# Ledger of designs, part 154: VH-VL binders against q0atu2

Target 1, 119 residues: q0atu2
Amino acid sequence: MLDKKARIRTSREYRNVFEKGKRLSGRFLIIYYVENALDNNRFGFITNKKIGMAVIRNRIKRQLRAIVREYQGQVKNKHDIVLVARAGIGKSSFEGMEKDYIAIMKKAGLFARNANKID
Below, E stands for the ipSAE of ESMFold2; O stands for the ipSAE of OpenDDE; V2 stands for 0.75 times the mean of E and O plus 0.25 times the DockQ between their complexes.

## First folded at step 7 (VH-VL)

Design ya1 (framework fv_ivicentamab_arm2; at its last look DockQ between E and O 0.53; V2 from the best seeds 0.00; counts 0 for: pae E 4.0 > 2)
Fold by OpenDDE, look of step 7:
Structure ya1 (fold): chain C 119 residues (1-119), chain A 119 residues (1-119), chain B 110 residues (1-110)
Amino acid sequence: as target 1 above (119 residues)
Amino acid sequence: EVQLVESGGGLVQPGGSLRLSCAASGFTVSDNYMNWVRQAPGKGLEWVSIIYRRGSTDYASWAKGRFTISRDNSKNTLYLQMNSLRAEDTAVYYCAREYGSWEYYFDLWGQGTLVTVSS
Amino acid sequence: AYDMTQSPSTLSASVGDRVTITCQASQSIDSWLAWYQQKPGKAPKLLIHKASSLESGVPSRFKGSGSGTEFTLTISSLQPDDFATYYCQQYDSYSGEAYTFGGGTKVEIK
């Protein structure tokens, strides 16, 4: 699991990202991202009822956290990033979700230079 | 050195089924993201399906339930099973390899195989 | 609604002409765009990726430019070998499709 310091946890923190951040939409994900004044990145995750039952939402969150954790070291520092799961993500595979995450993060310019998947 | 060769196309009646094959040479199918893209006569390109490196699959919204992408690693071959075919499925079907570094474009295409759905 | 609108659909030009094809996305895709060339009876051929990076072997007369929602493919001086149909392509379409292509631009001889 992501360290507590790497997580957006409060409503105020989420609100700040939504109000001041930039928004980009991908196939399965929407991201809101904004620079923070910290030495680390923080990630938030939103899964609403449109995705499906609580079991599905929790699975998606778990998978998103796993993806974020895997690529965390390749993300440019000092950002708050909120991942909002789109309705279609419930039917997506983990690899599809991962591919979408990477795509949208690249589109946002949030990956460090030469960032790539480590097999 | 590297190439894709599609086969299996032909004439089929509405409601019928057909399985396309795409034989790869010069690289390993299971190490790449492989796709099917089709093109109706005189029309543009339309993405159909993808199979990821770990074997997960995704489909265009219109293809879900009727099309199935798969591969045989021992044969280094990609497949597209098409069921419940309709006249609007008439097209040249291409297999295409995504460039392998999270770039989301197709750098290698087969010559295509024509599927004609007609009574 | 189209995720990408490509224009014009058809373009008549002469050898030596400067040709410009436009691809407009429904949302910003930064520089996340590829261009393909397709000749009749042939598979698409990758020309440009990342909006402006030429594939190996592609003549320098081809130029990709643009960012955000507006992208262009320019042929500085059209050659006989360039008469073909061109397509732009992106990923992570908001429509839910993994990949989306433009409608195509047929460059034909005037």
Scores: ipSAE 0.864, ipTM 0.937, lowest interface PAE 0.5, mean pLDDT 93
Fold by ESMFold2, look of step 7:
Structure ya1 (fold): chain C 119 residues (1-119), chain A 119 residues (1-119), chain B 110 residues (1-110)
Amino acid sequence: as target 1 above (119 residues)
Amino acid sequence: EVQLVESGGGLVQPGGSLRLSCAASGFTVSDNYMNWVRQAPGKGLEWVSIIYRRGSTDYASWAKGRFTISRDNSKNTLYLQMNSLRAEDTAVYYCAREYGSWEYYFDLWGQGTLVTVSS
Amino acid sequence: AYDMTQSPSTLSASVGDRVTITCQASQSIDSWLAWYQQKPGKAPKLLIHKASSLESGVPSRFKGSGSGTEFTLTISSLQPDDFATYYCQQYDSYSGEAYTFGGGTKVEIK
């Protein structure tokens, strides 16, 4: 349940992140991120056909949304962030995805400070 | 007195099973990412498996289906159940703690327990 | 998975020598590299993380350097306690494997 204004919704918004943003790759995820002109963050999620069938892709998307929701209050504001699931993510546990998200967000410098769950 | 102590190694025949134990002291295993890493005689180090803080697990591809990592939080102990053992599984098995930064390197190792798979 | 190549595989040195060990990654891993020391019959011991950050209690004669694809571990004046095997480990998770170790470098007494 990410709030509507915390979602990247339009093709133009997605293209802006891909064209102007920075890219970092993790074990199961790639993130693209760019500073926006808003007072909040926005998140987008992409799962492609190489990951598996629709039931697998939908499960992964739900898991990634849950991970982002858990840590969203700790992310530095004013960023558009797109998470792209890599092939092979379907074999990962939920906590493996979570660990990867935290690691890649730390490498990107996108966490505002250490949270109770982030070191 | 922060330490890890492995036990349960020994000589087994091909196709046999063993359960390794790793007793932790000075810290709580369930607060950490705990791993098994092995080393064949005269060879280098090879990652085997991880158990995450909330109990999810991941494995090296060659270990899936044969090896199971687990823990008993009341005993502060990590386990590795090894089934269908083969000659190439002969190694010293270490338990190791990841540094609590989510950064995938190991700051605490046990002394290891030797598993020999031979007729 | 990133290939991690250590060189040399073995070297002979005397107490007091300056020793350099190289670890090469097949693709850039930024500075996400650790170094371990292992003595015969003993567990590995973490020396350095993030390419150049010494762990607490590691003697200052150990120095890590490098970024990208090439990394070095240097022992400025080899001591008797330093005869061991040294391993690098990449922990950039880009290839889906965060736990790739180098093949090791055995430092032997001359």
Scores: ipSAE 0.280, ipTM 0.738, lowest interface PAE 4.0, mean pLDDT 86
ESMFold2 (binder alone), look of step 7: mean pLDDT 89; pTM 0.908

Design ya2 (framework fv_ivicentamab_arm2; at its last look DockQ between E and O 0.60; V2 from the best seeds 0.00; counts 0 for: pae E 5.1 > 2)
Fold by ESMFold2, look of step 7:
Structure ya2 (fold): chain C 119 residues (1-119), chain A 119 residues (1-119), chain B 110 residues (1-110)
Amino acid sequence: as target 1 above (119 residues)
Amino acid sequence: EVQLVESGGGLVQPGGSLRLSCAASGFTVSDNYMNWVRQAPGKGLEWVSIIYRRGSTDYASWAKGRFTISRDNSKNTLYLQMNSLRAEDTAVYYCAREYGSWEYYFDLWGQGTLVTVSS
Amino acid sequence: AYDMTQSPSTLSASVGDRVTITCQASQSIDSWLAWYQQKPGKAPKLLIHDASSLESGVPSRFKGSGSGTEFTLTISSLQPDDFATYYCQQYDSYSGEAYTFGGGTKVEIK
């Protein structure tokens, strides 16, 4: 469950991450991330029209939210993190998206000290 | 001790079908990300397909709809079903294991099996 | 059109030579690149991952470098065992569909 405290909700909050954050790319995802002044993490999700129709984009967002929810307890706190879906993500399975998320988050140093125990 | 052994290659007519097998020993196929990669004679390497730990699959765009990756966990064996074969599918087919649970490079390869598509 | 340009396609060298091979990505792939060695009739063997991380058991004469769009594999003093074909592989596909290999560089004895 991503509660309201764990969501990036406003355009201004998203813009802050894009403008001030670091960026890493994977096969299906790009993440932008920046430290925040909160006690917790917040997550945002972006799809654009080049990915597909609204139904497809909404399904991808739902899948990415499920992935983030699964691993949120392992993420270092005090970060705003935006996941941007790349072109071609609609051809990926759920597990392909999950694998990509884990890889990017490890590369970003955003998992806790024992990040190597992620399956 | 840890190894992959491909089999099932041979000569097949255009439009025909063939099933390749890859027997794994020294590790469990279903605990790993398993792939097929091919190499046409005198050419470079080309990724074909992946099967994820929980059984989801992804394919190169040219293979989707014609090729099917699968596995039999009780036999610790990976398969590639190839349908509607064309001359351009002539290649050595390798099975390969991905290093770690979040990386996309291949640390273990079989010796390959040759598929020849000709009339 | 493919995402990776590898050069040269062939080079001739002598034992003891310093050899460099380049791989060019059409867009930044950060450091998501691996290098493989392949001998005739054999499967590829992983040498380097994440652009510069040398795999266990690979001789220290192999060195990977680069990030973004340009990457190099250097063999500091070529040995008889090093005559082979070398492939780069990016795992940040620009098409969003696949792992992508370079075209290969065959290192031949002069």
Scores: ipSAE 0.185, ipTM 0.719, lowest interface PAE 5.1, mean pLDDT 86
Fold by OpenDDE, look of step 7:
Structure ya2 (fold): chain C 119 residues (1-119), chain A 119 residues (1-119), chain B 110 residues (1-110)
Amino acid sequence: as target 1 above (119 residues)
Amino acid sequence: EVQLVESGGGLVQPGGSLRLSCAASGFTVSDNYMNWVRQAPGKGLEWVSIIYRRGSTDYASWAKGRFTISRDNSKNTLYLQMNSLRAEDTAVYYCAREYGSWEYYFDLWGQGTLVTVSS
Amino acid sequence: AYDMTQSPSTLSASVGDRVTITCQASQSIDSWLAWYQQKPGKAPKLLIHDASSLESGVPSRFKGSGSGTEFTLTISSLQPDDFATYYCQQYDSYSGEAYTFGGGTKVEIK
């Protein structure tokens, strides 16, 4: 699980990202991202009821957190990033989510140079 | 030298089934993202399915439920099981490899195998 | 669902001509765009990836450019070996499809 300092936790923090951040859409994910004044990145996760039952939503969140955690060290610093799960994500595989995450993050220019999958 | 060789194509009646094979050489199928792409006669290219490195799969919306992508690691071979075939499924079917983990294009293609669905 | 539109569908040109093919996406895909060349009876061949990166072994007369929703493939001086059908391809899509191809552009002899 992500450290508390690496998580967006308050409604105010989420609102700030949505209002001031940039938005990019992938196949399974939408990301909102904005620079923060911290020395670390913070991640938020949104899974609405359109994704499915609570069990499914929780699974998706868990999987997204795992993906974010895996690549966390390769993301450019000082960003608040909110991942919003799209409706189709409920039927996606973990690797499908991962591939989409990588794609959208690369598109956003949020990965550091020479970033790659951590083995 | 890397190579993909498709086989298994042929004539099949509507409602019938067919299994295509794609034998890889020079690289390991299970270490790569492998795809099927088809092309109806005189038409464009259409993505069908992907199998990820961990073995999870994904499909075009139209392919779900009728097509199944799989692999045999011991044979280094990719498969496409096609069921409930329709006339509109008539096409040359290509297996294609994605270039790398962070790439989203196909750098290696087989020669293709023709599937004709006709009564 | 077609998320990308190629234009023109067919173009006639002569050897030495400058040829431009356009691929328009329904939404911004940034640099997630590849170009392929296909000759009759042959498999597609990757020419350009990431909008502008030339694949190894591809002649320098091929150039990919563009961003957002508008992308172009340019052949600076058409050669006899270049008469073929060209396809663009993207990943990012709202259609639910992992990968989408353009409709293709056939470059034929004038």
Scores: ipSAE 0.748, ipTM 0.910, lowest interface PAE 0.6, mean pLDDT 92
ESMFold2 (binder alone), look of step 7: mean pLDDT 89; pTM 0.916

Design ya3 (framework fv_ivicentamab_arm2; at its last look DockQ between E and O 0.57; V2 from the best seeds 0.00; counts 0 for: pae E 4.4 > 2)
Fold by OpenDDE, look of step 7:
Formats: sequence, structure tokens, C-alpha cells
Structure ya3 (fold): chain C 119 residues (1-119), chain A 119 residues (1-119), chain B 110 residues (1-110)
Amino acid sequence: as target 1 above (119 residues)
Amino acid sequence: EVQLVESGGGLVQPGGSLRLSCAASGFTVSDNYMNWVRQAPGKGLEWVSIIYRRGSTDYASWAKGRFTISRDNSKNTLYLQMNSLRAEDTAVYYCAREYGSWEYYFDYWGQGTLVTVSS
Amino acid sequence: AYDMTQSPSTLSASVGDRVTITCQASQSIDSWLAWYQQKPGKAPKLLIHKASSLESGVPSRFKGSGSGTEFTLTISSLQPDDFATYYCQQYDSYSGEAYTFGGGTKVEIK
């Protein structure tokens, strides 16, 4: 999983991203992102009850963390990024989530220019 | 040279089933995101389904449960199984390849195959 | 339902005319927009991707522009081969569909 230092952990940290960050909506995801004063990125994940039962929400969260981890090295540093799962994500495939994540992150300009790794 | 050739279209009664094929050449289907897009007579283009490189699938909301996208890697062929067909499913069905660099557009299209659902 | 409004639906023009087609998105899609040309009985043909990148082999009289929510396809001087239907397309859909197309613009002879 993501390193502890790469996680948004506190309510205050989340509030900061929601209040000061920019918002972009994708097919399955909404991202909030804002610059931080650190040398690394931090990621937060929100899966509300609209997604489904706790088992589903936890699965989605694990999948999103896996996606974020896979592309972590290609994301521009010094950002706090919160991923909010949309209702439809519960029925999406992993690759669908991945594609949506890539698309929305590209739109946000959060990837390095040469970021095109596909594992 | 890249080429996509659809087949399997024809006349079918409402409630019937039909399987479309898309034979690809010049590239490997399993290495690309492959899509089905349809066009009702005199109407616009409508996305139907996608199969991702690792084999996951997604569908338009209206297509879920009735349509199934698949592929045969040994034949380098894409398929669309259509069940419980309705009159409104009458359309030319295109297979289309998405450009492989996460650019979200279709660079190659087949000639299409006509599906007519009528009693 | 379309996430983009394409206008006009039909456009009558003469050879040599400047033609402009517009697609408006419900939300910003940055530059993730493609344009296609389709002639009767033929498959769509990719003209422009990433809003302004001309596909190989496409005449320079075709120009894509715009960003955010407003995009345009311009044909600087309409040629006989250009009478066709044009579609815009995006991936950044809020509707839940992976890809959405504009309603199309038929460019016909005046």
C-alpha cells in the first residue's frame, strides 16, 4: 500500500483539500487537488455509502490505492489529492477505474509530461 | 496496415440474438482498447462497449445485461454478443480501436455491419 | 443523452466557403476532444484529436480549436470532398458513459 507519508489521514487535511483545492470530475472519480508544502504527494480516498455496502466500498478503496500506487512515481510532487468515488464506480472494472484515473489526472495536469507507463 | 472488418450483421426479430465479429489485422487486438460504436439509420454515433487490454469490459448504461463484448486472441477478433434485441437496436455497428497512448479517441474504424431488428 | 451540444445540426454551404462547427461540453474537458468526418455509407474518419492536432493525411484547411467547454472545427475553404457529417467526441463524460459524441453536423451543398 501507500506509505504513511503519502496518505492524507486527518480531517483537517481533508478539509484543506476540499476548501482550497480544485475539483475535477471524471466518469468514476472526482478529484480534489491542491499544492502542499511537502516534498511528496499525499492521497486521500473517499468511498461513501452511495457506492454500496462496506465490503464494496473497501474493495473500491483498495483498487484505487493500487492504481494510485502504480502511477505514483509519475505524478507531479507537492500535491494533496483526494479521490472521491462516484456512485457508478461500484460496477466498474479495475481497468475502467484506471483509465478514468489517468484521464482525470491528465486533465488536472498532475502527470509529468513523459508519464505513459502501462504495466 | 491496420484494418478492421466487421461481420455478422443481418435481420433479426425482436427478442432475438446476434453475434457480431470484428477481424483485426495489422495490430494485436489484445494489446489495445477495442470498442463497439453503433449508429442508427440517419442518427448519430453512440458508444456501446469497450474491452480493455487485460480483458475487463465496460458497457454503456443501456447496453448492460444485453450486450457482451469479448475477443479471441488466437483469431485476433473482437465480438459483440447481442441478446434480447429491440427495434431501437437497429444500427450499423462499428468496431473501433482506441489510440493506444491514453488519448481517448478512435483512430481506426471498421466499415461497419448493419443490424436490423424488425418483426 | 449527449454530454456535448453540437451546432449546427445542418449547415448549407458552397465550395470555397468558410465553415465553422461548434461543440459545447457541459463541463471542462480540457483538450480531450476529437473530430470525425463521416460520408454516407462509410465509417467515421478521424480528423482531429486533442482538440487541435490534425491527423496525418488530413488537409490543412481543417482546423480544430478550443479548450475547456468550447470547441470548434473550421474548414477554411470548403471543398467538394468535404460535404459530409462531422462529429465531435469526448471521453471526459459525467454521464457515466465512457465515450460521448456530439449530435453531428451535416454539411451539405447550398
Scores: ipSAE 0.862, ipTM 0.937, lowest interface PAE 0.5, mean pLDDT 93
Fold by ESMFold2, look of step 7:
Structure ya3 (fold): chain C 119 residues (1-119), chain A 119 residues (1-119), chain B 110 residues (1-110)
Amino acid sequence: as target 1 above (119 residues)
Amino acid sequence: EVQLVESGGGLVQPGGSLRLSCAASGFTVSDNYMNWVRQAPGKGLEWVSIIYRRGSTDYASWAKGRFTISRDNSKNTLYLQMNSLRAEDTAVYYCAREYGSWEYYFDYWGQGTLVTVSS
Amino acid sequence: AYDMTQSPSTLSASVGDRVTITCQASQSIDSWLAWYQQKPGKAPKLLIHKASSLESGVPSRFKGSGSGTEFTLTISSLQPDDFATYYCQQYDSYSGEAYTFGGGTKVEIK
């Protein structure tokens, strides 16, 4: 759903974000983020077995990708960002996940001023 | 001139049901995140439920399955259906408007409506 | 789950006193904290958001401060209208709950 250049793909890329990045917790999500040397943003997504069965984890990952794609144009460039789903996320509605993503990204200062899709 | 007016409280026996209403004026309910918050007599504030702009809902874990938040956009009115009521649900119930899409605090509250669950 | 501890639970003061109420978070919540005032039989009223930002129409004698884990609400010269219960609310993050309030501080006439 995200362009190939906008994905964190390798274990090394994920480790860099975890080791060098900042961490901010929300209600359902944790984000790790670090500036990159590219001209674009990259996103990664992590769910674990404590969240639920594979079908549930895959649904959550798909929902998070959809949320990220919807707001990607409003994100300040040159960042690698990893979204980690917290154990309670499976009990959230899609809008609850979306609200949490917006809140975290604003608190992290990662949305551009005057972003037109957030309110 | 934002105003929230709750109604529908009263005395009910354990196991009973009540539906609370919150009439809103000065803003559109469906453009906002609307919440119910309760306060037992002599006690502090406790979040109950949220309804999001597109109609998704989330609940405190103790309320899930017993309480249902809803709205009627044509009447600009928020509702809380409370079933299987217990003595511990005795409280003043407030509706509250949440400030913005990225911060989780309440800028406007109704006057509250008292629910008493007693034999 | 982040826990908010308000102190004291009850505070006796006279008109003109300087009053200080504290909230302690179990983990850092940066500046994501709001303060509410509630008079008996009335709804809560938002006083302060983002730890120190005063809401419009709130008297300047109310001041919020703090960051991280420790926050204070100070009333520089207590007025008759200020006898009320005060609640803090964290809004950084909280597992399992959308919103978490402190236990409250009742400010009573000495």
Scores: ipSAE 0.295, ipTM 0.747, lowest interface PAE 3.9, mean pLDDT 87
ESMFold2 (binder alone), look of step 7: mean pLDDT 89; pTM 0.902
ESMFold2, look of step 8: ipSAE 0.262; ipTM 0.739
ESMFold2 (binder alone), look of step 8: mean pLDDT 88; pTM 0.899
OpenDDE, look of step 8: ipSAE 0.842; ipTM 0.931

Design ya4 (framework fv_ivicentamab_arm2; at its last look DockQ between E and O 0.44; V2 from the best seeds 0.00; counts 0 for: pae E 4.1 > 2)
Fold by ESMFold2, look of step 7:
Structure ya4 (fold): chain C 119 residues (1-119), chain A 119 residues (1-119), chain B 110 residues (1-110)
Amino acid sequence: as target 1 above (119 residues)
Amino acid sequence: EVQLVESGGGLVQPGGSLRLSCAASGFTVSDNYMNWVRQAPGKGLEWVSIIYRRGSTDYASWAKGRFTISRDNSKNTLYLQMNSLRAEDTAVYYCAREYGYWEYYFDLWGQGTLVTVSS
Amino acid sequence: AYDMTQSPSTLSASVGDRVTITCQASQSIDSWLAWYQQKPGKAPKLLIHKASSLESGVPSRFKGSGSGTEFTLTISSLQPDDFATYYCQQYDSYSGEAYTFGGGTKVEIK
């Protein structure tokens, strides 16, 4: 996820996902996703102040980025995907967040058919 | 043969401690999400705790701080350390395996071990 | 927080009867519901996942149905082996309480 082309960068890009995209909620995350016109995926991350102090929000963002990076090769291309952290996410362990991400992405049909043995 | 076998239950006084064991055979504990679930006599099922593949743990709110889930991969065994036990903790404790990595239902259960907390 | 309500809490039935057990969720859980059978003195056994998908080795007389908030487990012709307690469990990752079980339905010999 260091790759700049895999990032949602502008307010306009975020707004497009929220206004045009589909929405799914999990235990700790909400995802919004929409097809894009690129040959790759892009990811965005949102935490609000209700989650906690800045150090906690930064930890959660780093953890979500790590999770996304781990599975990004298994995600169907041509999507803009925004992960919104829910208020209760601070109570979850890293692997609890990871499990929630896998579950939501599978429910959304965003994992490619040749994904690793996640089933 | 795929199975889970619990042990370590017994009679303990309030405030006491017990460590439960769950020996797995026919599959690798560390490749799975493993859980403890309890059932008070004549009552329904109640989730206690989970340990994930890489060792992260999560707990029911009432168990956090008193119970510790752990495992020994060389023995393929799951543990539940229970401290500060109360009468309300009297139950059969089951070890259970989750199906896959993004589901939240249990496809394999042990026989259970009875914990009785009484003076 | 999702509450799961099973009904009835007990029912009496004879061999050969059609038995229907209901599980209601306080909010939609789509189809993310499992059914378990627990015989006296034994561990729970998974019967059905995803509301209607029968587990391998489970007799075809067991049928799960429903989506959203209302789910049923039906035994088309009750057999002696089917006298047990049945539990539903919601596992909608949305709930934050994915490990929530219903209170159980005990199926007894009439």
Scores: ipSAE 0.296, ipTM 0.763, lowest interface PAE 4.1, mean pLDDT 87
Fold by OpenDDE, look of step 7:
Structure ya4 (fold): chain C 119 residues (1-119), chain A 119 residues (1-119), chain B 110 residues (1-110)
Amino acid sequence: as target 1 above (119 residues)
Amino acid sequence: EVQLVESGGGLVQPGGSLRLSCAASGFTVSDNYMNWVRQAPGKGLEWVSIIYRRGSTDYASWAKGRFTISRDNSKNTLYLQMNSLRAEDTAVYYCAREYGYWEYYFDLWGQGTLVTVSS
Amino acid sequence: AYDMTQSPSTLSASVGDRVTITCQASQSIDSWLAWYQQKPGKAPKLLIHKASSLESGVPSRFKGSGSGTEFTLTISSLQPDDFATYYCQQYDSYSGEAYTFGGGTKVEIK
């Protein structure tokens, strides 16, 4: 999956993003993002209980990680980005999640406007 | 020349079912994000459903459980199965193609087909 | 509640008039704002995408502008062919719907 260096792993790291970062909401996702002092991006994922049972939350998390991984090379560097899944995401399709991710990342200026899925 | 042509509309009683068709020409339905958008008489436009390129589907919250979007790749045709129809479902139903580069607008529309739900 | 509020609902104007239609989003959106023109008995026609990009074949008297939460469609000099209903549309929806349309603005002859 995502390399360890590409993960937000500590509560402190998450708090930093929430406190200092910008917030944008999409259809299925809310992202918090802030510049970091690294040469790479780090991603965090939050799936709250409102999404559903643990099995559902874990599935969503895996899907989000897959999406992030696929487009990782097209995201501007030096950012900590936390993806918070909205309640409706539990019933969303993978492609819907992907579309929303791309949209919200473009809105944030973190994803190249002309970036496309790599087939 | 690209074109969408809807058909299948008509008069149906409340609780009834109807299947709409949208025949595409000049492009491949399965290569695009295809949508249904409806418009009640004298009212505005309302998004109904989308089918993504890989075949996943999403629906408006009010449409879930009653409407089903699908396609037949061999016929290059989009469908909307409507069940448990209500008077408020009376509308012209359009099929619409999303511009295929993550721009999130509809560049091609059919002429629409009228669905009237009345006893 | 409403992700996109369009105003006014109706406006009366004369040929040659400057017409302005506004759409306000519930939250800041990028440039994924489109404008459509619809005439009675016809399907919507794309006029402008990405807030300000004119679709091919659209007269230059149509102008899209705005950013953040407020967007406008301006017709610099209204022509007889411009009497129609106009809709804005976005994807950046917080309602859970994939796409959201404004309520529409009917431009009618005074």
Scores: ipSAE 0.821, ipTM 0.927, lowest interface PAE 0.6, mean pLDDT 93
ESMFold2 (binder alone), look of step 7: mean pLDDT 89; pTM 0.909

